# Designs tried in a protein design chat: VH-VL binders against Probable complex I intermediate-associated protein 30. Part 38

Target 1, 227 residues: Probable complex I intermediate-associated protein 30, of Arabidopsis thaliana (Mouse-ear cress) (q9lqi7)
Amino acid sequence: MSRFRSLLQASVNATKKALTWNVEEWVPPAEKHIFKFHSKEDLKKWHLYSDSEYGGLSSASLEIPDKGDGSDCTGVFSGNLSVDLSEGSKWNISRSGFCGMRSKKFDGFIDLDGYDAIALRIRGDGRCYISTIYTENWVNSPGQSEDNSWQAFVFAPKDSWYTAKIPLARYLPTWRGNVIDVEMEMNPGRVLGMSLSVNAEGGAVGAKSGAGDFRVEIDWIKALRLP
Key: E = the ipSAE of ESMFold2; O = the ipSAE of OpenDDE; V2 = 0.75 times the mean of E and O plus 0.25 times the DockQ between their complexes.

## First folded at step 22 (VH-VL; framework fv_ifinatamab)

Design v1 (from u2 with heavy chain V112I; at its last look DockQ between E and O 0.54; V2 from the best seeds 0.65)
Fold by OpenDDE, look of step 22:
Structure v1 (fold): chain C 227 residues (1-227), chain A 123 residues (1-123), chain B 106 residues (1-106)
Amino acid sequence: as target 1 above (227 residues)
Amino acid sequence: QVQLVQSGAEVKKPGSSVKVSCKASGYTFDHYYMHWVRQAPGQGLEWMGYINPWSGGTKYNEKFKGRVTITADESTSTAYMELSSLRSEDTAVYYCARDLYWDYGQYPAFDIWGQGTLVTVSS
Amino acid sequence: EIVLTQSPATLSLSPGERATLSCRASSSVSYMHWYQQKPGQAPRPLIYEASNRFTGIPARFSGSGSGTDFTLTISSLEPEDFAVYYCQQYSSTPYTFGQGTKVEIK
């Protein structure tokens, strides 16, 4: 009778030792690279859109200028915001002056769990831009493959490199480009893609706004853990 | 010209499945949601679901209890709606309709419609 | 789901007359749209967000309303306006349509 008890105790002790998986809390790196804008291949990961697709006259480009000086090349998102509409347009647009760049769909998801902010290394024109994160609606609607959009403003200072840090908590839920009054939480573990956009209406007090040319250089986009 | 062109009429038996296609042209396919709406003979309009062609994200009307599957192929700019376990009550004209997906300045209405696909379910 | 009730079911009028169509929602709606449908055709968008005309829609069409009560008005009916009109809410899923109002010639 005594030998069977010892074997059971040994099995329980072995199972207890195996379950002490030191869940070494996998602490993600302090920085996670998401996008770089240093090559034509990097730029192929992005698509441009503007109100011209729907009767507007705004235009955008994403390019890497050849500086000829051997300096590090960065992407330039630039164009013209027009508040005018095309004459005779059959499109159903009432407002114009909008351009954006959106990433292609990732093969899978970008996992931003454990990160606190999105950072953009940019050199701007004094305008306020809009950063958008697209996520799968898993937290708020489990089992649904519906997408959510989250937006935050990013100021791009004129003629100087600036690292804009946007806390994830500052991203607001949006629908059709408008902030919605809903109690939703971002699912940072299921990021589908990102966008950067600009409009003529502006976003921040004191920032350049209105119709006209826009230009922002982008070095990289990262996720950051804040100290 | 912006247009949605749907596949031709289908006749199906109860219990079978039907897959209707909607080919988009004249615009950037992944900048718009694609919705499916059906209309039974002499009846009103019923929303079935949508897909975001960019992400593949979908939302369905729960009324269909998982019988509907919407897919999109970006390479061909074509959306598909598959309805399984067909019943006589599924006899209807099925429409695809686009809805703009921008970060700004959108109108939440279906501005372009396909011509419709008649699906007849009969024993 | 949000139920939309349109009234009247049928409106019989002559060309040149004013048509008033009602759409009532079971709960408050932020986005209401109107569509026109002719026999054998797909729906055509008319009004978005309660009161905005789509491009190419004649000025005789107007929309109004908020909350639960919405109205489509045709100020002076033209022969081509005799059709079925549907309201649609886009505030919550499932997106729903009214049962339709048929505008027919008297």
Scores: ipSAE 0.794, ipTM 0.886, lowest interface PAE 0.8, mean pLDDT 90
Fold by ESMFold2, look of step 22:
Structure v1 (fold): chain C 227 residues (1-227), chain A 123 residues (1-123), chain B 106 residues (1-106)
Amino acid sequence: as target 1 above (227 residues)
Amino acid sequence: QVQLVQSGAEVKKPGSSVKVSCKASGYTFDHYYMHWVRQAPGQGLEWMGYINPWSGGTKYNEKFKGRVTITADESTSTAYMELSSLRSEDTAVYYCARDLYWDYGQYPAFDIWGQGTLVTVSS
Amino acid sequence: EIVLTQSPATLSLSPGERATLSCRASSSVSYMHWYQQKPGQAPRPLIYEASNRFTGIPARFSGSGSGTDFTLTISSLEPEDFAVYYCQQYSSTPYTFGQGTKVEIK
């Protein structure tokens, strides 16, 4: 009697452990490093851009400074935002002055399924920056292979380190920097690359805006699984 | 300074394939979409599709029913258009054309065109 | 698919005259562009977003219109302006061109 119950309980316990083991092994880690900004080699993963490519006068740099103040070995994205155009250029620009840094496309893609947010560790100038994620579409029209961009604001507090945690759901679908009024869902399983940008017009009510210098230090970018 | 230089004219038999190249210079290749547009003799312009050279993403005119493949090679700054199952109706000049690809508002128009590549399909 | 219909098919005019070219879309278009093409050459961009000249395009070229009706105007034709002109929509795929308006010497 008692022997049978002991064997039955042992069998049930073994099954529960096996099920628990399988479930726990498929849960992704709480954090995933995507980018670090700790060396010149890390910065080679990024390309700078600005309105200078079509006649604007904005400029940008991305560098690792040598001096230390407790933030040694971090990347500095800096430059000047200008709303002016070069001589002889007439362009109907829907947005004034901008600079950005865009990663090289990932080899294949990064799978962020199971993660809820992008985190950026930054020390800024009080401006809002724009975080962009590029993904493949979930579904394409027959015979097509399309991708999309998704954007969210990132506030960079002046002179203090801050970890911005941006839920993936906060990213809005965009086309050429404009939010698209379309019922789309981001495909977090097929992330192609990322960018960080700034413009003279953008930002929250209380954030620094307008033409002039910009500067943000960046330590790292990670994906987070939120509790 | 910015220019697109295409491969030379080709003569092809029906049922074969053709691959036209378009080499870019004077700009950052993967910052701009590359489109392909063709023009049959004495006729207007017909859009074939595009590639985002940064992502490799493509969009095709469904009229071609999968016969068009557009690719890009960043290391050589060259885009390619391959048209398969050629018919006599595919005789045309094939152009590559650049358009802007940025996160910020810019005109979505073809600002630089290649010189064109004549493809003649004859038996 | 958005169909672009250009009119007239041919404009026969003399140098110094004003040319007015029409492009009508089957649906509203936000991004309408104009190109010039001479025999044996690739198209040359003229106007983007209905009314903005590309860099290097002379002031005699102007564009106007919105929605479904668009116009390209050449205020005083010069000998180099005799060519075929195409309108092109960039609002939705497949991107489409009008059939062209030939501006020829009278």
Scores: ipSAE 0.579, ipTM 0.769, lowest interface PAE 1.7, mean pLDDT 84
ESMFold2 (binder alone), look of step 22: mean pLDDT 90; pTM 0.927

Design v2 (from u2 with heavy chain Y50W; at its last look DockQ between E and O 0.64; V2 from the best seeds 0.66)
Fold by OpenDDE, look of step 22:
Structure v2 (fold): chain C 227 residues (1-227), chain A 123 residues (1-123), chain B 106 residues (1-106)
Amino acid sequence: as target 1 above (227 residues)
Amino acid sequence: QVQLVQSGAEVKKPGSSVKVSCKASGYTFDHYYMHWVRQAPGQGLEWMGWINPWSGGTKYNEKFKGRVTITADESTSTAYMELSSLRSEDTAVYYCARDLYWDYGQYPAFDVWGQGTLVTVSS
Amino acid sequence: EIVLTQSPATLSLSPGERATLSCRASSSVSYMHWYQQKPGQAPRPLIYEASNRFTGIPARFSGSGSGTDFTLTISSLEPEDFAVYYCQQYSSTPYTFGQGTKVEIK
C-alpha cells in the first residue's frame, strides 16, 4: 500500500514543478518600431485622403524629398486645407478643410499591450494634428468584429524636430471623427492601423489653425514603454 | 460617376442561403462603410448591418441571429451579403448603401444606394 | 431599439399644396435623416441631421426638429414629389426607419 502513495505524490510534485512555468513576465522591449518614413516602400504603406473625395477642395501629398546632400530622407506629409466647397458638387458635405494619411491594414495585429504611449518623431508647421489608432473591439465586445477608432491631438512645432509622446490613456474613443460619450477601453493588443490627419478647425490653443498650407515631416512612429 | 451595382434577382428554397453582391465604382471603396438594408414587398426599410471594407470590421442587426454575413473584397471593390437559413419572410428587395467617409465627423445619411436585388424564398 | 413612428400613414394632397410629415422617436435621437422612395426605385436621401438638405434637393424640401420630434415639410408639392417618405435614426444600432408616409395625389 505504501509504494502507490509515494508514486502519486511524486507525480503530483512533478506536475506542480512542471506547472511552475516561470511565466517569465514577457516584458516587451522599451520601444517598438511601428512605421518608418525613409523610403518609397515605406510610403506605400500609407494612403492619402481629403475632403476632395466628398466635395471639398483640400489636397494632400506624402513624399520623400530628394535633399541631394546625402542626409537622411524623411517623409513629408503636406498640402492645402480649404474651407471652400466645390461648386456644383454632388457630394453632401457641410464642412471642409480636412486631410489625412492612413496606413494600410496590418497583416494581423500590432500588439501594443504593455506599452504606455505612441511616439512620433516629427518636424511640423506649428499646427495640431490628429493621431488615430484603429483597434478591433475585443475587450468591449468579445466575439464581435467591430472596429473602434481612438484619437488624440499631437502638436507639431514649427521648424524643429520634436518627439511627440502621446500616452495611450489620452486617446479618446471616436466615431467618424467625433469623440463619443461611451465607457470604452482601448484594446491595444489588436491594433489594425493608424492615421495622421489635420483639419482647419484646429485642435489646441495657441496652435496654428485655419485654411492654408500644412506641412509635417515624419521620421518614425513607435510605441514606448514609459519608465 | 459614383455608383453601386448589385447582382441579379434570386429565387431560393427555404433553408438555403443567398449571397448578394454590390460592386462599387467612382470612389475609394475602403473609405466608406457599406450597409445592407432590405425591404419586404409593400413594407418599410430594415437595416441589416455594415462593413468597413478597410478593416473588415462588421456590425449586424441582432434580429438576424447570426444568419447574416457581410464581406468585402477590396481588390474588386465589391461587398457581399450572405443570408442563411432562408425563410419565406426573407423575401425582399435587398439594397447596399454607402455611408460617409468614416473620419469626416459628418452624418449625411446613406447617400448612394444600389438598385436593389429581389430575393424570393418559395417552396 | 429606437422605434420611429411616422404620421400620417397617407397624405392626400394636390400639386401646389403644403405637405407636413411627422416622425416621432421612442427615445431622443441625435441624427435623423429623411429619404424619398418612388415605386420600383431605391430610396433617395433628402435631409440629413434633421434640417440639412442633401445636395441637389430642391429648396421646397425642409426638415426640422430635435430630441424625439421631427418634421419634413414640402412647401409646394410638385408632381414628382408624390412618393413614400421615410425617416431614419442614425444615433444607435440597430439603425431604424419609420414605417413611411405615402404622399399621394388627391
Scores: ipSAE 0.764, ipTM 0.878, lowest interface PAE 0.9, mean pLDDT 90
Fold by ESMFold2, look of step 22:
Structure v2 (fold): chain C 227 residues (1-227), chain A 123 residues (1-123), chain B 106 residues (1-106)
Amino acid sequence: as target 1 above (227 residues)
Amino acid sequence: QVQLVQSGAEVKKPGSSVKVSCKASGYTFDHYYMHWVRQAPGQGLEWMGWINPWSGGTKYNEKFKGRVTITADESTSTAYMELSSLRSEDTAVYYCARDLYWDYGQYPAFDVWGQGTLVTVSS
Amino acid sequence: EIVLTQSPATLSLSPGERATLSCRASSSVSYMHWYQQKPGQAPRPLIYEASNRFTGIPARFSGSGSGTDFTLTISSLEPEDFAVYYCQQYSSTPYTFGQGTKVEIK
């Protein structure tokens, strides 16, 4: 009689411990690395673009200034913003003076559920950059799928390393680079990729703007769970 | 030089399917949506849907839901449109057309078109 | 969906004359484009966002309008301008085209 009750209690206790450990293991770490910019292999995850694809004259690079295993610096996104168009351009464009870098699409997606912000460790030029997150919709219609883009400004202080922390809620839904007038929530559980861009026009009040050189060093991009 | 080159004309039986290809060159394939538009003989233009070659995301005209599948192969810079359960009214010229995707771009428009692929559906 | 109605269906004119083509939308459109199509060819882009010419389009082509009423004007028809013209909205899916206006030799 008494031995049976002891075995039953031991079984219940073991089950409670297992469930407790499972719950604790599901809480995500406070930080999640998404990108690093410490090697040429890290940089191969990114594709550059600019208005030069459409007859513009802007140029961009993403490089690590010191080559090799030793003394590697962080990745440098740099170039020149021009609002001019080349003579004889085949197509007009509605705006010029932009450059960007877009990641390759993740294999599947990354899951940022349980995180509150994107953090970028950067050393910039005083310009305002644009961080873009690409996600799947919350719901796909049968026979259709589409994705969303979400944008937020990132100020890059001149000559000092800075960790920009951008709440996911600050990212606004966009279409072709314009904020759209809809109320939607980002689906943080299915992030497809990211980009960082800069333009000659626009940006936050007080930031450097206009045509000319741009330069931002990037150490890493992480997701954060805020306290 | 920016160019879209489509596969050749097809003759199909009702109830079968057709897959038209559109090979892109002269630009970064993943930077642009690819659209498919058809035109029945002597008729106007009808939008079928688009694909984002970077993500694989698609959107279809509801008229074609369940019958049209648009895909893309980044490694070959080629988009495909497959139309199933063909009927006589699907006889048309099918065009692929390029559209801008990048986040800081110009007005959305179909700026480059393929030469068209005639699909004839007859018994 | 946004329905585009073009008028007239056919416009019979001679070289040197002015052509005026209309496109009416069933609801307001911000991204109205115009295309030219000749037999056996894909559509050729002419005008984007109502009034801006694509690069390489001659100045005799002009567009105007906003909201629901849009117009394509060819100030002095050239022999190569006899074709079908389509308006197209890019404001909401499904993206739609007008049924076309054929500009033909009188």
Scores: ipSAE 0.570, ipTM 0.758, lowest interface PAE 1.7, mean pLDDT 83
ESMFold2 (binder alone), look of step 22: mean pLDDT 90; pTM 0.929

Design v3 (from v1 with light chain S30D; at its last look DockQ between E and O 0.48; V2 from the best seeds 0.62)
Fold by ESMFold2, look of step 22:
Structure v3 (fold): chain C 227 residues (1-227), chain A 123 residues (1-123), chain B 106 residues (1-106)
Amino acid sequence: as target 1 above (227 residues)
Amino acid sequence: QVQLVQSGAEVKKPGSSVKVSCKASGYTFDHYYMHWVRQAPGQGLEWMGYINPWSGGTKYNEKFKGRVTITADESTSTAYMELSSLRSEDTAVYYCARDLYWDYGQYPAFDIWGQGTLVTVSS
Amino acid sequence: EIVLTQSPATLSLSPGERATLSCRASSSVDYMHWYQQKPGQAPRPLIYEASNRFTGIPARFSGSGSGTDFTLTISSLEPEDFAVYYCQQYSSTPYTFGQGTKVEIK
């Protein structure tokens, strides 16, 4: 990861704290709840997508399974990744297998100033997933209103509940699925939404990859202020 | 069917504004950017800008000097382009075009186009 | 702003002949696309990312090139191929199109 990006975030946070010394100090809570995955109502905040919308053969679901064993319910993001495409499909699409879930845009935004990381409580299949944060820019040109996307890998260990803590500084700016080589700050004060996705190709060294089934259980997503 | 259906032709006077609509059907509206491209008579294609219907975020070609406003209404799956302070050189066919996908692993290209809307600026 | 220059402006050819259309960019581009347009119609996508055909585009259409120099080739012209062809860069805003190459029947 770029060291410059980490130093930039630390500098901005230190400046923000210095600016508040002249007033009553306000420190955000150690955790900020963003999403729960405990009920069907919780899942209505998400839209699924896959390459099947675009002529591919991948499939995805997000469900709360019926559990009768006394366990807490959690959301299950699952499906099948296929690199195959429909012959003669009228959809124009990359031949990469992918599935994802994207939140509905927040009503307004979520303010994560003063938080250091996103935490996801997950039980996975050994694959890497991609966490995406969508933000508004710090400054917009007159008559224009832009937003940015920021991505990081999330490893989902097989069969074990795990709290993945992803520093905000690890998220890289992206455009059309590519990391862009520009130096810019994430605007953590104006988060517009989030997504979680998975691809058949790519991922971290040592993680499960390739076509086939995927499955990750998700309990919650929070922002953390790290000590 | 995936399709983009635009509003009808307009005749406008210089100094006025025009708002062209583009209704999308057959796909998840907020999964794709919507672009606007115009073509003056006998001329090539000129990109005007886009909107992300999910966020409402926009980007414009600076050559229009703030005269273009692009909006979207998710409830009707409709994008709009408004061009203000019209001049005679704004006479053109205006197209909306769907950008294939913007999130990851997709090839950015205008895969579906509306039928075009002729805007004539005449005094 | 990246300027795209297409050549020639016009190709006058007969069915069965090979058409070669050039597009030169003022600086390097990663995403070059090609479109076909007939009078009174919206542009039709042909080629994305320099060399990949959109679904439903016949194999006689092919694209090549990288950096600043790109080519669209129609190996054996059919009557429906007589149209105007535009290249388009999608690497840097403002996104720009070439001025077009008209392929017309001799």
Scores: ipSAE 0.543, ipTM 0.765, lowest interface PAE 2.0, mean pLDDT 83
Fold by OpenDDE, look of step 22:
Structure v3 (fold): chain C 227 residues (1-227), chain A 123 residues (1-123), chain B 106 residues (1-106)
Amino acid sequence: as target 1 above (227 residues)
Amino acid sequence: QVQLVQSGAEVKKPGSSVKVSCKASGYTFDHYYMHWVRQAPGQGLEWMGYINPWSGGTKYNEKFKGRVTITADESTSTAYMELSSLRSEDTAVYYCARDLYWDYGQYPAFDIWGQGTLVTVSS
Amino acid sequence: EIVLTQSPATLSLSPGERATLSCRASSSVDYMHWYQQKPGQAPRPLIYEASNRFTGIPARFSGSGSGTDFTLTISSLEPEDFAVYYCQQYSSTPYTFGQGTKVEIK
């Protein structure tokens, strides 16, 4: 009778030791690269949009200028914001002066779980831009494949390279560019894509606003874990 | 010209499924939500759900209890609505309609509609 | 869901007369739209966000209202205006329509 009890206890102890999976707390790296803007192939990951698609007159481009000096080439998002509407337009917009670039859908998801902020290395024109993160609504609506948008302002200083760091907590839930009054949390583990946009109305006190030319150079976009 | 062109009329038996297509042209397909709305004969309009063609994200009217599936093919700029476990009450004209997906505070409603697809469910 | 109730169910008028259509919501609505539908046709958008006319919609069409009460007005009916009109809320899912008001010729 005694030998069978010892074998059962040994098997229970062996199974307990095997289940101590050292959940090595997978600490994500301090930085996660999301986008680069150094090649034409990098730019193909993005689509442009503007109010011209719906009766506006704004225009945008995303290009890598040939500097000819062998310097590192970065992407340039530029164009013109117009607050005018096309005469005789069949489209139904009440406001114009809007341009944006949106990433193609990721193959799967970008997992930003464990990260604290989005960082953009940019050289701007003194305007405020809008960073948008698109996520699947897994946390707030389990089993639903509905997408959510989260927006935050990013100031792009004129004529100087700047690393803008936007805490994920500063991103607000939006619907069609408007902040919505909902108790919702971002699901950073299910990022579908991102966008960068600019409008004539502006976003921050003291920033350049209004109709006219806009230009921002972009080196990269990363996720950061803050110390 | 911006237009939505739907597939032709369908006659189905109870318990079967129907899949209606909506081909978009004249605009960037993934910049707009695609909604589906049905109308029973002599009745009002009923929203069924939508898809974001860019992400594949969907939202459905819970009234259909999981019987409706909306999909999109970006390569062909075509949205699809499949309705399963068909009943006589599902006899209706089914419409696709686009809705602008912009991050700029515009709410232009459903501005372009398909011509409609009659689905008749009969024994 | 938000229930939209339109009144009257039928409005019989002559060309040149003023038509007033009501849409009442069961709860407050931020975005209300209006559609026109003629027999055998898909709905056509008329008004978005309570009071804005779609491009190409004649000035005789106007929308007003906020909260739970919305109105579509046709200042002077034209022969082509005899149709069914629907209000729609776009504030929350499921998106819902009113039951419609039929404007018919007297």
Scores: ipSAE 0.789, ipTM 0.884, lowest interface PAE 0.8, mean pLDDT 90
ESMFold2 (binder alone), look of step 22: mean pLDDT 91; pTM 0.930

